# VHH binders against FAS-associated factor 2 (Faf2): the designs that were tried, part 4

Target 1, 346 residues: FAS-associated factor 2 (Faf2), of Rattus norvegicus (Rat) (q5bk32)
Amino acid sequence: MLPFRFTYYTILDIFRFALRFIRPDPRSRVTDPVGDIVSFMHSFEEKYGRAHPVFYQGTYSQALSDAKRELRFLLVYLHGDDHQDSDEFCRNALCAPEVISLINSRMLFWACSTNKPEGYRVSQALRENTYPFLAMIMLKDRRMTVVGRLEGLIQPDDLINQLTFIMDANQTYLVSERLEREERNQTQVLRQQQDEAYLASLRADQEKERKKREERERKRRKEEEVQQQKLAEERRRQNLQEEKERKLECLPPEPSPDDPDSVKIIFKLPNDSRVERRFHFSQSLTVIHDFLFSLKESPEKFQIEANFPRRVLPCVPSEEWPNPPTLQEAGLSHTEVLFVQDLTDE

## First folded at step 10 (VHH; from v6 with E28T S30D)

Design x2
Fold by ESMFold2, look of step 15:
Structure x2 (fold): chain B 346 residues (1-346), chain A 123 residues (1-123)
Amino acid sequence: as target 1 above (346 residues)
Amino acid sequence: QWQLVESGGGLVQAGGSLRLSCTASGFTFDDYAMGWYRQTAGNEREWVAFITSGGSTTYADSVKGRFTISRDNAKNTVYLQMNSLKPEDTAVYYCAADYEEITDLGEYLMDYWGQGTPVTVSS
């Protein structure tokens, strides 16, 4: 049996509660939560006037998020549309200047009717027993937590005292959350700075390795170029020696000293040495050049000069002398001294 | 800097399965609650699943029995195993993390969000 203080209202409440399990409440679907909040604000102003605390313009979830992020108290008001005490509370307490000042200065204020889907959803979460209903919510011990509940009609001076008491009793927890949040922020900043320093060091090491690689390749290419120049010079030297040997093999024989057409020529070389050889007056001056070219000590480029008169002998075909003359045509005597001039640097 | 990176999304046939992964860095993963949300174009993000730092799980009614959330604290990773997928599950799926757990107020408020991974379920 039920207790003797069981009333008709109590019986009807039991039946309404039981019927909820067999039929979904239409308020359980939230379709326009911001509209629910705005509609309450407009209804409040129509019924009670514009002198009221600033209403949070957003959903319950948004209000909770802002209170958490800003580390502020959130005051939640649930309005019972058909409850006489709700009207008295709104008119007498929420419109009182001292209440307005307290709420506006110390907390976020979210309000909704429980007949609207958003208000009903919050009612399911906060589980109020009667109206008017107020809950104070804050971040405590890492959780958004209800730290005070006020249910039923309350006069404005008592409301101020109760809200102030709840806030004063819980300030230490908000200070603790601020300190922990600052410590985590400092830790994250330090980790980011360490990561950036590591990445900068890594980029510097990569750039240093790249520059080393480029320097090795540059040095290698320079060494290869020098080596190619050295090989080219060796090839040129070999070619010159082969040409000197060929000219030596192709020289006409030296005439006998008893030959009346024999010319004895003494050559003064650039190294001050002397070489002498007999030639025939009928031979071209090219024979003189070929003989001197075949000598190991001769310059790579040279001219042959005579004295008195001082002149360059045309021993190699040139623009001036396409066909070099014979020794006789050049006016050489039976004994002659000729000078070899080094032209290698010209 | 904190980071949440989702992976495992893509195209799947109705009735099929996908496993989403979210790897976290820049915070102590073991201390955080993790969640999955989803969003279709032009709509508000919808909560899908939540797992506390201690491993307790909660699911939206629309996915109960089909989706499983789990975490591997050694890998800093939270998973969403999505089975029996429907075309209505098509959305961008977001990983989220929260140091402060708000389970007694009917809301799961998340401070950190990933960039999202798209999931398309073809009919």
Scores: ipSAE 0.117, ipTM 0.587, lowest interface PAE 5.3, mean pLDDT 83
Fold by OpenDDE, look of step 11:
Structure x2 (fold): chain B 346 residues (1-346), chain A 123 residues (1-123)
Amino acid sequence: as target 1 above (346 residues)
Amino acid sequence: QWQLVESGGGLVQAGGSLRLSCTASGFTFDDYAMGWYRQTAGNEREWVAFITSGGSTTYADSVKGRFTISRDNAKNTVYLQMNSLKPEDTAVYYCAADYEEITDLGEYLMDYWGQGTPVTVSS
């Protein structure tokens, strides 16, 4: 009966191979890998019971990822539904209490039927020759690598021995990988810290420079303001002097002391100095104002006051006096003492 | 913190070319294998191309001969030159980095992922 079974399986394989050329294997498209795994798990439990190794509940890729991340062994079981030894293996070996204990304690366990698209995909990658098929996978030399393959019917004790042997043989590599990972992580953390420190330093420097710039600008502006004020004051003084000179140039000639129509005025300035000049009675009070204004010792703003009677002389055109009166009209005598009052601070 | 930033996606006509870039930060780029993946709406993410830290390249059969992956370590950048684009190439393309050099069944093994850049190929 052995040759017939072998021939049958060979023929079936040939047919499957031939069919692959005609119709793409529907299993070639994995649409719901999680569903495939869950379906297999349910089928397995229905057939063999719930006493089994803990099935990884995820895709093969997820199982690999977790094995990589956790630096654990991953045992992969591919179930051949149509293979004669699959049932015996599952019942007697895989579900043996000692095997369950070993697998659950030391490795992740992923399993799927090769009749499911996900299992088929994995079978294409692992290229099993017969069933039952077990592969031990681990991270080795920066690669997830199959480090052991068990193919064919195996007894529980032998399975335990083989799995243990594979794990023990590769334990040093796992340790190495852990060390490498730790070193890498440390390096990364250090770099990050350095970068952060650098950025912080840079920001601090930039802020310092910004503040310095602002301070310089503030000082510059203040200096400019001071300079402008000085210039303005100088201009004002110049203008004032020019105006004084102009007034002086425009003054009528001083009358002769022998002129009967002249008035001698003694001006008492705020600084207690005295200035005297003659004017004509017919001249406007503006002339005496202009005279005083033209003097260097005169205040910028002033009024002229007579003491007898005490009055301010309207020497400057105002709303009340658009045309200032003449000296005669103002009631001045041939000799007058007038007081100049400084109004500059008013 | 590590970051992968993709760029270069967009709309292109069938038969056209596009160059994707992915710039990495926050990890030692030179030590990592880099890869491109793509994902269409409703489908699983599939790998497109890988380049190891040593510069060895691997391509999916669907893009072989049309796409070229390259890297510039000085710029911490990986590139995907896509030529002879087809409507079937329409997808969001993701950059990924992995310290380990896994290419055959390694979609979920990648350490870092970008946010993706969309590529649309019009007929």
Scores: ipSAE 0.273, ipTM 0.711, lowest interface PAE 1.8, mean pLDDT 87
Fold by ESMFold2, look of step 11:
Structure x2 (fold): chain B 346 residues (1-346), chain A 123 residues (1-123)
Amino acid sequence: as target 1 above (346 residues)
Amino acid sequence: QWQLVESGGGLVQAGGSLRLSCTASGFTFDDYAMGWYRQTAGNEREWVAFITSGGSTTYADSVKGRFTISRDNAKNTVYLQMNSLKPEDTAVYYCAADYEEITDLGEYLMDYWGQGTPVTVSS
């Protein structure tokens, strides 16, 4: 008979196990955690009076965070609404003046009913076995740690003694954590100062290198400018030489000495040399300029002067003489001496 | 001054992958626990993943099997490899660091936070 009973219970157990996944506890969803805590506070005051320890007004997560940040003990109370000992504990222990004084002076106090979603969530984390339930939590060895658990009904004198014992046993750890935080803060400040000094030095080195590059570039540009000026001067000299060759090729033939309209002109050059050439009275004075310009020894720019009377002959088209006159029109005699004056500006 | 800088966020198609990076400076990275959180507009930040200074990892149920947290202490960097992304994963992702750990009390609390990197998963 036993086999049938065993099989029946096994099938039922499997079915009940499967149903748990279909019907989750409604307290599993926390939708208003602060409301859960305020609801407990109001219920507590209605049932037990207004003389009680100061309740932390916030979520369990906020209470843990504050205890960690401030290096304080956190006392967590989980209230079993339907447990037979809950009313006696709240009325006789939590509301006792000496208990109120101890809790208010030495710890943060967070409390909630396990019938509310926030309280149930904390119940799942702390895994209490019975009510009333208290847990003392503090930062120990880099972790928020439960350092004491009190379960079951306890009288106010025993509660004071046990809470005091838990705190006294763990106070040295809390002092050690405070000292370690100050040491870490000092180390971080020093490292940040060193990093800032390094970055400042790096920026100074980058600026020095940038200024060196700018100076090299300025010097390179100056050298390029000088080279371009040099090339421009060479082109100018070549152009002048080509012009002299063109004028030489275009000169009219020298007239015969027997020609009655022949003019013999002796030119005195700036280097004190002299050249002679015959021209025709009908020719433009430009022929004189072209002849002198074609000479290799002539200045780049010059003017031609006669001395009796002293005058500059208009041998090149200008605003005063757009069409230079003929030798006849300029009043030259059959034999003439003319002077070449250098006008080149240096 | 300490700093956490996230990168690697962006727009990705559902089913795709992204790798988030967080580079730390100004503290001894090896000594700190690191985590990833995410936040949608108008909601509280949601814990995603945690890695201890010793390399142990834990994950939120919503991302288990899809996300992997890792760290490279030589580069002061923590990573979040996000695979099989869903539109519900769209959020601003935050890197966080803490010297102290809360693992057996139902909460993961962090003291230092990055600026966040947005991740958008298109439908």
Scores: ipSAE 0.222, ipTM 0.652, lowest interface PAE 4.1, mean pLDDT 84
Fold by ESMFold2, look of step 10:
Structure x2 (fold): chain B 346 residues (1-346), chain A 123 residues (1-123)
Amino acid sequence: as target 1 above (346 residues)
Amino acid sequence: QWQLVESGGGLVQAGGSLRLSCTASGFTFDDYAMGWYRQTAGNEREWVAFITSGGSTTYADSVKGRFTISRDNAKNTVYLQMNSLKPEDTAVYYCAADYEEITDLGEYLMDYWGQGTPVTVSS
């Protein structure tokens, strides 16, 4: 079942805390709580000897915490220094060998004088009616709980019987709490493992989606690049075709075969085909280049060579030949065979 | 692996407001009581507020009427709404969880603690 909380006890704790400020008893300010415990132990040994139950060496808060954590009974003794029965109780009950054996074997034992600040603080919390005072505390039903109070002088046999009765009546609650702690621990470990597995799966899904998105974007960019290259190549081919048509329209007419200044040139193209055309000796060599360029089958870049001797004719303007010479100036005969060489960057 | 993580601290002018948050993991939040504590340098921790697993609240007198503790079990989060802040509210604020109920033994035993979030209230 879900834990049940008692808000009354929370309000009461606050109220009791506030009461300590209204009446400034010299014991109300705790400044050295461990010193109060050690001081009581030394005083006890001076008065009653060293044969006594083992005192818890620490504050009341620490004793409660250890009892809770270890699932042990905690016996709290509040010593009334000024009460007439305190010496008899300490000598004849607490220091009885069989009482010492019981306390040492079955519980934590915390003790302090109510004249010391730590003991007084515990007195304000436990609200004893008389001395000697004992309280048995344990974890019960998920609460640190006083399960027995013994007030007034008690003989060692009766003390043993009462403490044993309280512990035996409550032992099953400690067993139950031990089992519930183990169950809670196992449940928390399983939930933590499930949460870690869920977060790992979520992170993996997020990484997969991120990688898929990156891959799709990379693929899209690649497709765009390919398409742009295709469009650029189509534009280049179209521009080349238009330029070939323009050059064809600007060519001078072919001279008559009977013209004494005509030059008949047979061109051997890179594909071993032959093309012949007549030119006029007065024409620039650029006319030869323009004619060959206007052919549908011509290479995009080419040079024109004569053989015997082998030479490259300057048919286009260049740094060496800003104005290409005429056919006559180039020394061509009335009949020539010229070779068209496809340039290596094709 | 349990954790309590505080957030929302900072610097605020006197009379102002802050909302502290504490997110819990690694235990069954709905079953636990939650609390806020504060500590100034050189002093012991001071209890500020509790809220039970069932939603009942309690407050220290020094903050009553100014601070409000609340919880959102769906988010595993406890809140401290701090209004009308005073310079004496300056401290490191700690979130704590308690599986066991508070009892009339004069002690508040807490199972789990956060790391703290600083709050400074300037004059």
Scores: ipSAE 0.205, ipTM 0.626, lowest interface PAE 4.1, mean pLDDT 83

## First folded at step 12 (VHH; from x2 with S53D G54S E101Q)

Design z6
Fold by ESMFold2, look of step 12:
Structure z6 (fold): chain B 346 residues (1-346), chain A 123 residues (1-123)
Amino acid sequence: as target 1 above (346 residues)
Amino acid sequence: QWQLVESGGGLVQAGGSLRLSCTASGFTFDDYAMGWYRQTAGNEREWVAFITDSGSTTYADSVKGRFTISRDNAKNTVYLQMNSLKPEDTAVYYCAADYEQITDLGEYLMDYWGQGTPVTVSS
C-alpha cells in the first residue's frame, strides 16, 4: 500500500496532465500576425544588432504566397526564446556577413518567435523538433514543399554550405516551373485572341444573315405591293367595263326615223369622232348619259354641252338637278349637235 | 478574364443539407486546384475543403465527415455538399482556385476568388 501523500501527488500530476489535453494553448489564437513579426524584428535588433538578413515583413501566409508567385526560395526561421542555443545562432550564424549576403541575394527570409501566436501557428504546421530551426520552402511539382530542414546549432560556414546544397539540388524545379508558367501564359493569350476572332466572325455571320433576311423581306413586300396594285387596277377596269355593258343593255330602243317624237343627236367626242343616235323627246337626259357612257370611245368622266345657247346639260342626278329633265324639257330640237367634254383628270 | 461564380446558398435548419456550386471561366479549369473557404463577420476566412486537379480531397477537421467537395470538369464546376449543418457553419462561402496546390504546409492559399454565397443555419 502506498502512502496517501504520494498517491495524492500522483493524482494531482495526472489531473494537470489531463488539463493540458483539454485547455487550448493561448498561442493558438492569432490576433495580430503582422505585429508578431514586427515585434520579433525589433527584439532581434535590440539583442543582436542591425546587421542581419532582411526580414520579410508580413505574415507566413503572405511569405508563402510571394515565394510561390515569384518562384523564389523561402527560408523560415522559428526562434525558440527559451532555448539555450538561440542567442549563439542568431549572433554568430544569422548575423555573419556571408550568411546575410547569401540569404539577402537568393531567398525570402521569414522569421518569428514560437512564443508569439503567428510563430506558434507556423510551429504547428512545420513541427520542429529543436531550435534553432530553419526550413527551406519552394514550389516543387506544383506544390509549396519543404525541401530542407536544419535543426540545432550550426556554424556560419556549415549553414552556408547546407543552404547552398539545398538550393542547388532544387534549382532545376524552379527553372522548369518558370518555363511552364511562360508557356501557360502564352497559351492563354492565344486562346483569348482566338475567342475574340471567333466572336467577331460569329457577329459578322449573324449580321450578314440578318441583312439577307431584311433584303428578301423588302423584295417580297415590294413584289406583293406591286401585284396588289396591279390586281386593284385590273378590278377597277373590269368594273368599269361591266358598268358600260350594263348601261348598253338597259338602253331603250332607238326610235324610227319616221317617229314624230324622234330626236336625232350627233355627238362630238373629245377624240374628234362622231356618233349619231335617235332618242325620244319623252326620255330623260339620263338616257343620253347612259348611251355615251356605254360607248367604248367615251371618257370615263364627261359632261355634255349644247352650243346655241352654250350650256351644260344636266344628264346625271346632282344636288342642283336631282331629277334630270326630258329631252323636250331641256329644249332640244329634232336634230341636235352635242359636245362631249372629257373630265377624267378633274 | 477569369471568373468564379458561386450559387446554392441560403437558409437551412440545423441538421439540414445544402449543395453549393461554383462555375469557372477564363482559365483551363481542368488544370486548377479548387477550394472552399468561409468567413463569419469580424474573422479571417477559414479554409473548408480542397480538391486537386486529379481529384484528391482534403477537409478541415471541423467539417470532415459532413462536407464533400467534388468537381465536374466537363461543366467547369466545383461542388460542396454540406450535410448535418450546424449553426456554427453560418458564413459566407467562397470558391477559390489555384494552379499551384499549397496544401501540405498548413496553408491553403488561393490566387483566384469568387464573390461568395451566404449560408445561414438556423437553431
Scores: ipSAE 0.242, ipTM 0.654, lowest interface PAE 3.9, mean pLDDT 84
Fold by OpenDDE, look of step 13:
Structure z6 (fold): chain B 346 residues (1-346), chain A 123 residues (1-123)
Amino acid sequence: as target 1 above (346 residues)
Amino acid sequence: QWQLVESGGGLVQAGGSLRLSCTASGFTFDDYAMGWYRQTAGNEREWVAFITDSGSTTYADSVKGRFTISRDNAKNTVYLQMNSLKPEDTAVYYCAADYEQITDLGEYLMDYWGQGTPVTVSS
């Protein structure tokens, strides 16, 4: 019976191969890979029972990804539905309690029928020669690699021994990959920390510079303000002096002591100094004001008071006196003492 | 922070050619395998081509002989030269980087992904 079976499978394979040239294998179109896996699982359970290794619930690619990410062994089983040894293998070996325990504890397990599009796709990648087909895959030297292949009928004990051997032989590589990954992660973390620290330092420096600039600007502004104030004050003083000089230049000449129409005025200044000058009776009180104003020792603002009777002399044009009276009109005598009151602080 | 930036996508007539570029930053480019994926609306992302750190290239059967992946480590850039484009090549193309080297075993979890560049091939 052995030769016939071999011939049959060979012919079938040849036929399938030939058909691939004529019509694309319908299995080449993977439309629902997850569905294929689920379908296989259900079929498997119907045929062999629910006592089996935990099937990876995802596509082959997902299984590879998880195996890579988790640095775990991935056992891949490709089921040949039409192969005579498939049933025996599944019943006696794959579903053996010890095998189940081994697989579940130490590896991910992905399985699919090669009659399903997803399984067919994987079979094209792994290129199995016969069934049952098992491949152990792991990350080795930075590559997902098939590190063991088991093809053909195998007994439970032998399966355990072979799988264990493959895992043990490759344990050092797995450890190495873990260390490398850890080192890489540590390096990345360190770089990140360095970058953050640098950025923080840069920000701190920028902030310091900003504050320094602000302070400089503040100081500059204050200095400018002070200078402007000084200049303004100087200008004010200069203007005042110029005005005094102008008034002095515009004063009428002093009358002679022999002039019968002259008035001798003694001005008592706020600083207790006395100044004497003669004026003409016909002159306006503005003239005596201008005279006092022109004196260096006179206040900036002042009024002139007479004591007998006590009165403020209207020496400056006001609403009440748009034209200040003459000395005569003001009732001054030939000799008068007038008091200058400082109004600068008022 | 790492970044992959794709460019070169656009509209092209059937039979035409495009060259996609992906520029990497934020990681040691020379140590990574680089790859291109493509995704059409409503479909899963499929791998197109990969190039290892050593320069070994792998192609999907659908693009083999038409597409060429290459890399320039000095520029931190991976390229995909696409020739003899077909309407079926219409997709968003994504650049990916993987520290672990990609083999012919299938798709892998990639470490870094670009934002994608659209390619439209008109009939």
Scores: ipSAE 0.023, ipTM 0.510, lowest interface PAE 5.7, mean pLDDT 86

## First folded at step 13 (VHH; from z6 with I102Y)

Design k3
Fold by ESMFold2, look of step 13:
Structure k3 (fold): chain B 346 residues (1-346), chain A 123 residues (1-123)
Amino acid sequence: as target 1 above (346 residues)
Amino acid sequence: QWQLVESGGGLVQAGGSLRLSCTASGFTFDDYAMGWYRQTAGNEREWVAFITDSGSTTYADSVKGRFTISRDNAKNTVYLQMNSLKPEDTAVYYCAADYEQYTDLGEYLMDYWGQGTPVTVSS
């Protein structure tokens, strides 16, 4: 089709909608339009009997939508409640078996009294001149269009002839539209299949890229974690060495062997090596721990055990032993052998 | 039987954004033009935006460039994206549906209204 023609119809739609906005429609005026249709149906059956065409049970707009979707004619009847010709039309024409058969087989039938809000609203749209009023509506030229109007009293045979004439004159538009819809449906299914395949391929590519990005980030995080752990271990090792050096600097001097309060202690380390050092009886047991800690070969965590009786010496301040005793208070002799137990894994 | 349900309203600061949604049921959504209206207490209902069944859009001058109407016929939903909100945009927002009919009179009838969703834009 020509681009100008397509654009022209779109522009016309926009202008029609813009014109409508001068007429606000407050929600508080909403009534029960389906109830108006059902009420008319019940009133009809009370006055004229049950032999009648099947009424469309829904709003005018619903009837138009269904007629458009199903590509059917819609017959609209507007009833004048106090009009004698409407009464005669209902009794003689709408209840006639041949009319009932025609309407039921070939069209949707919507009917309402113009005294009801929904019927009055449709009356304002269709602008009937007299009652009874019938309008035939169908999809024509891409819109729902009134293709026939019947106003005033009409006998059943003439009604059948006129409705049949209107339908026959307009049937080709419905057939043409049905064929166009089938063609469009086949094209849209193909386009949807192609679009879905393209989108699925695109989503697969995006998912693959996301997984690659996530794996690269996971690897980077693991590398950073390993590097941080390595740096933390290096810092811990440096701190330990500095603490060993500080303890060595703070050790009190060895007493002279001639000092009567001197004790000689031989330490048996976990690697079976031995070191010896003299201490003063007045010194806290912490000096023993500090000396052993200052040794390069000592474990990071250790305890000091004496022979007979087997006892762990309290050389480190703790909640249990906030002030470790002196060598004298611990009962050490002038010569001792102590065992260093490695606690690093505990 | 038919229903229009709005959602996405609330309180937002000036300059902020909200997205309103309106989900339809009980009628053939694809055949209906959809619109948004708003109303403050004691004032007439004001048209905001409109989208035809074919997807053509129009906007009130007061919201052009800030609001965008769109529709998703697969979800029976119409949206109103409201950006750069002002305190003057404070209102109850209503979704409405109209069946597009071309009669010899050429008039449209707004058929269905939602219950409304309040939007408050604070200074």
Scores: ipSAE 0.000, ipTM 0.355, lowest interface PAE 11.3, mean pLDDT 81
Fold by OpenDDE, look of step 19:
Structure k3 (fold): chain B 346 residues (1-346), chain A 123 residues (1-123)
Amino acid sequence: as target 1 above (346 residues)
Amino acid sequence: QWQLVESGGGLVQAGGSLRLSCTASGFTFDDYAMGWYRQTAGNEREWVAFITDSGSTTYADSVKGRFTISRDNAKNTVYLQMNSLKPEDTAVYYCAADYEQYTDLGEYLMDYWGQGTPVTVSS
C-alpha cells in the first residue's frame, strides 16, 4: 500500500504542478492584501463572534516588520475554509478566553484565510501541511524565523501549553536581541555625540584662529597708520625747511648801515630772542615776513606787530592788501622794534 | 545620522553595462547586509540582489547571471555591476541595508534605504 500512496501523491503533485502552469491560481495575484485581511476578519466574526484575539490590522509583511521592530512574537494563523477542523478550532480553541488573553498579552496575531490571495501567499511561504495552522515567528539570530509550528486540531489547554512552551524556549533569544539592539543604539548615540563634539571643537578652533587673524590685521593696520603719519609729518617738515631756504635765497641783500634809506628792524621773537636786520624803505613788508619765515627760530605761522601805534603789519597778501605796503608806506622809522606773534596753534 | 547615497544611474543602451554604487554612512557598514531593489512607476519595489556581511550573495532570478553585487567595507560602499542590460531593467534602483540579513521577507524589514538612482535602458 505504500507504493501506491507514494505514486498517487507524486502524481497528484505533478498534476498540481502542471495545472499551476496551465491555470495560474487566481489567489496568486495579491491585489488588495489589506482588503483580504479585513474580509477575513469580518467573515471570522460572522461565524465565530467578536470574542477573538486581536487581529493585526495589516499585511503579513507589516506584521513581520512590527514584530521585528518591537521584538515581539508573531503568531500567524492560516485558516483553511474547507477543512473540517477549522470551525471547531476557531470556536473552541482560538476564541477561548484564556487563549485570547495569552495571545493578546504576549504576541502579535496575524490571521488570514488561505482562500484569500494574501493568505495564500503566506501559505506558500510557510508551507503548511494541514489545518488549523499556526506558526510562531520571532527575530532570532538576526533573522525572522519560524520558531514553532502547530498543525491540526488542538484543544485550548494544549494550545496554551504549546504556545507558552515555544515562547519560554525562545525567551532567552529575545532578551539577547533586545540587549544587542540596545548596545547598538548606545554605540550609535555615542558616535554621534563624538562627532558632534569633534565638529564643535573644530568650529571653536576655527573661530579662535579667525579672531587671531583679525587681531593681527588690526594691529598691522594701526602700525601702518602710525608709520604713514610719521612719514607725512617728516615730509611736512622737510617741505617747510625747503620753503624757508627758498625764502632765504630770495631775500634782497642787506643794506649798508650807511644807507640813508635803510631801516634797522629788531625783531622780538616769541621765545624772547632778538634778531636784527636792515631793510630798505622801498621794500615790501613781504620781505621782512620772508626774512622771519626763513629763520629757524621763527614760528610756522606768525604775524608781525608794531607797538607805536600798536598794529599788525600787513606783510602777507590779503584781500584787503593784495600788494603789501612798503616799509615806508607802513610808517616804519629808521629803527623799529617789531614783535613776532606765534599763530601756529591758532 | 545614517545615510545611503546611490550613484551611477543613467541612460544605457540595451546590452550595455552600468555600475551602481551606494555609499553608506552613520552606521557600522561591515555589520550590515546590503541590498539593491528596483521600482518602476506604478509597481511595487522588487528585490534585485543582496550581499551579506560575510560576502554571501543572492540574486533575483530576473537578474541572475547578469548582475553582480559586491561590497567594499573599507569604503563603506556596495556595488551593483549590471551587464547585458535589458529594457525591462529600467527602474529606479534603491540601496538598502539590513542588520538582520534577512532578504526574503520583503522591503519592510530593511533598516535603511537610499534615495534611489534612475536607470534607463533604451531599446
Scores: ipSAE 0.221, ipTM 0.687, lowest interface PAE 1.7, mean pLDDT 87

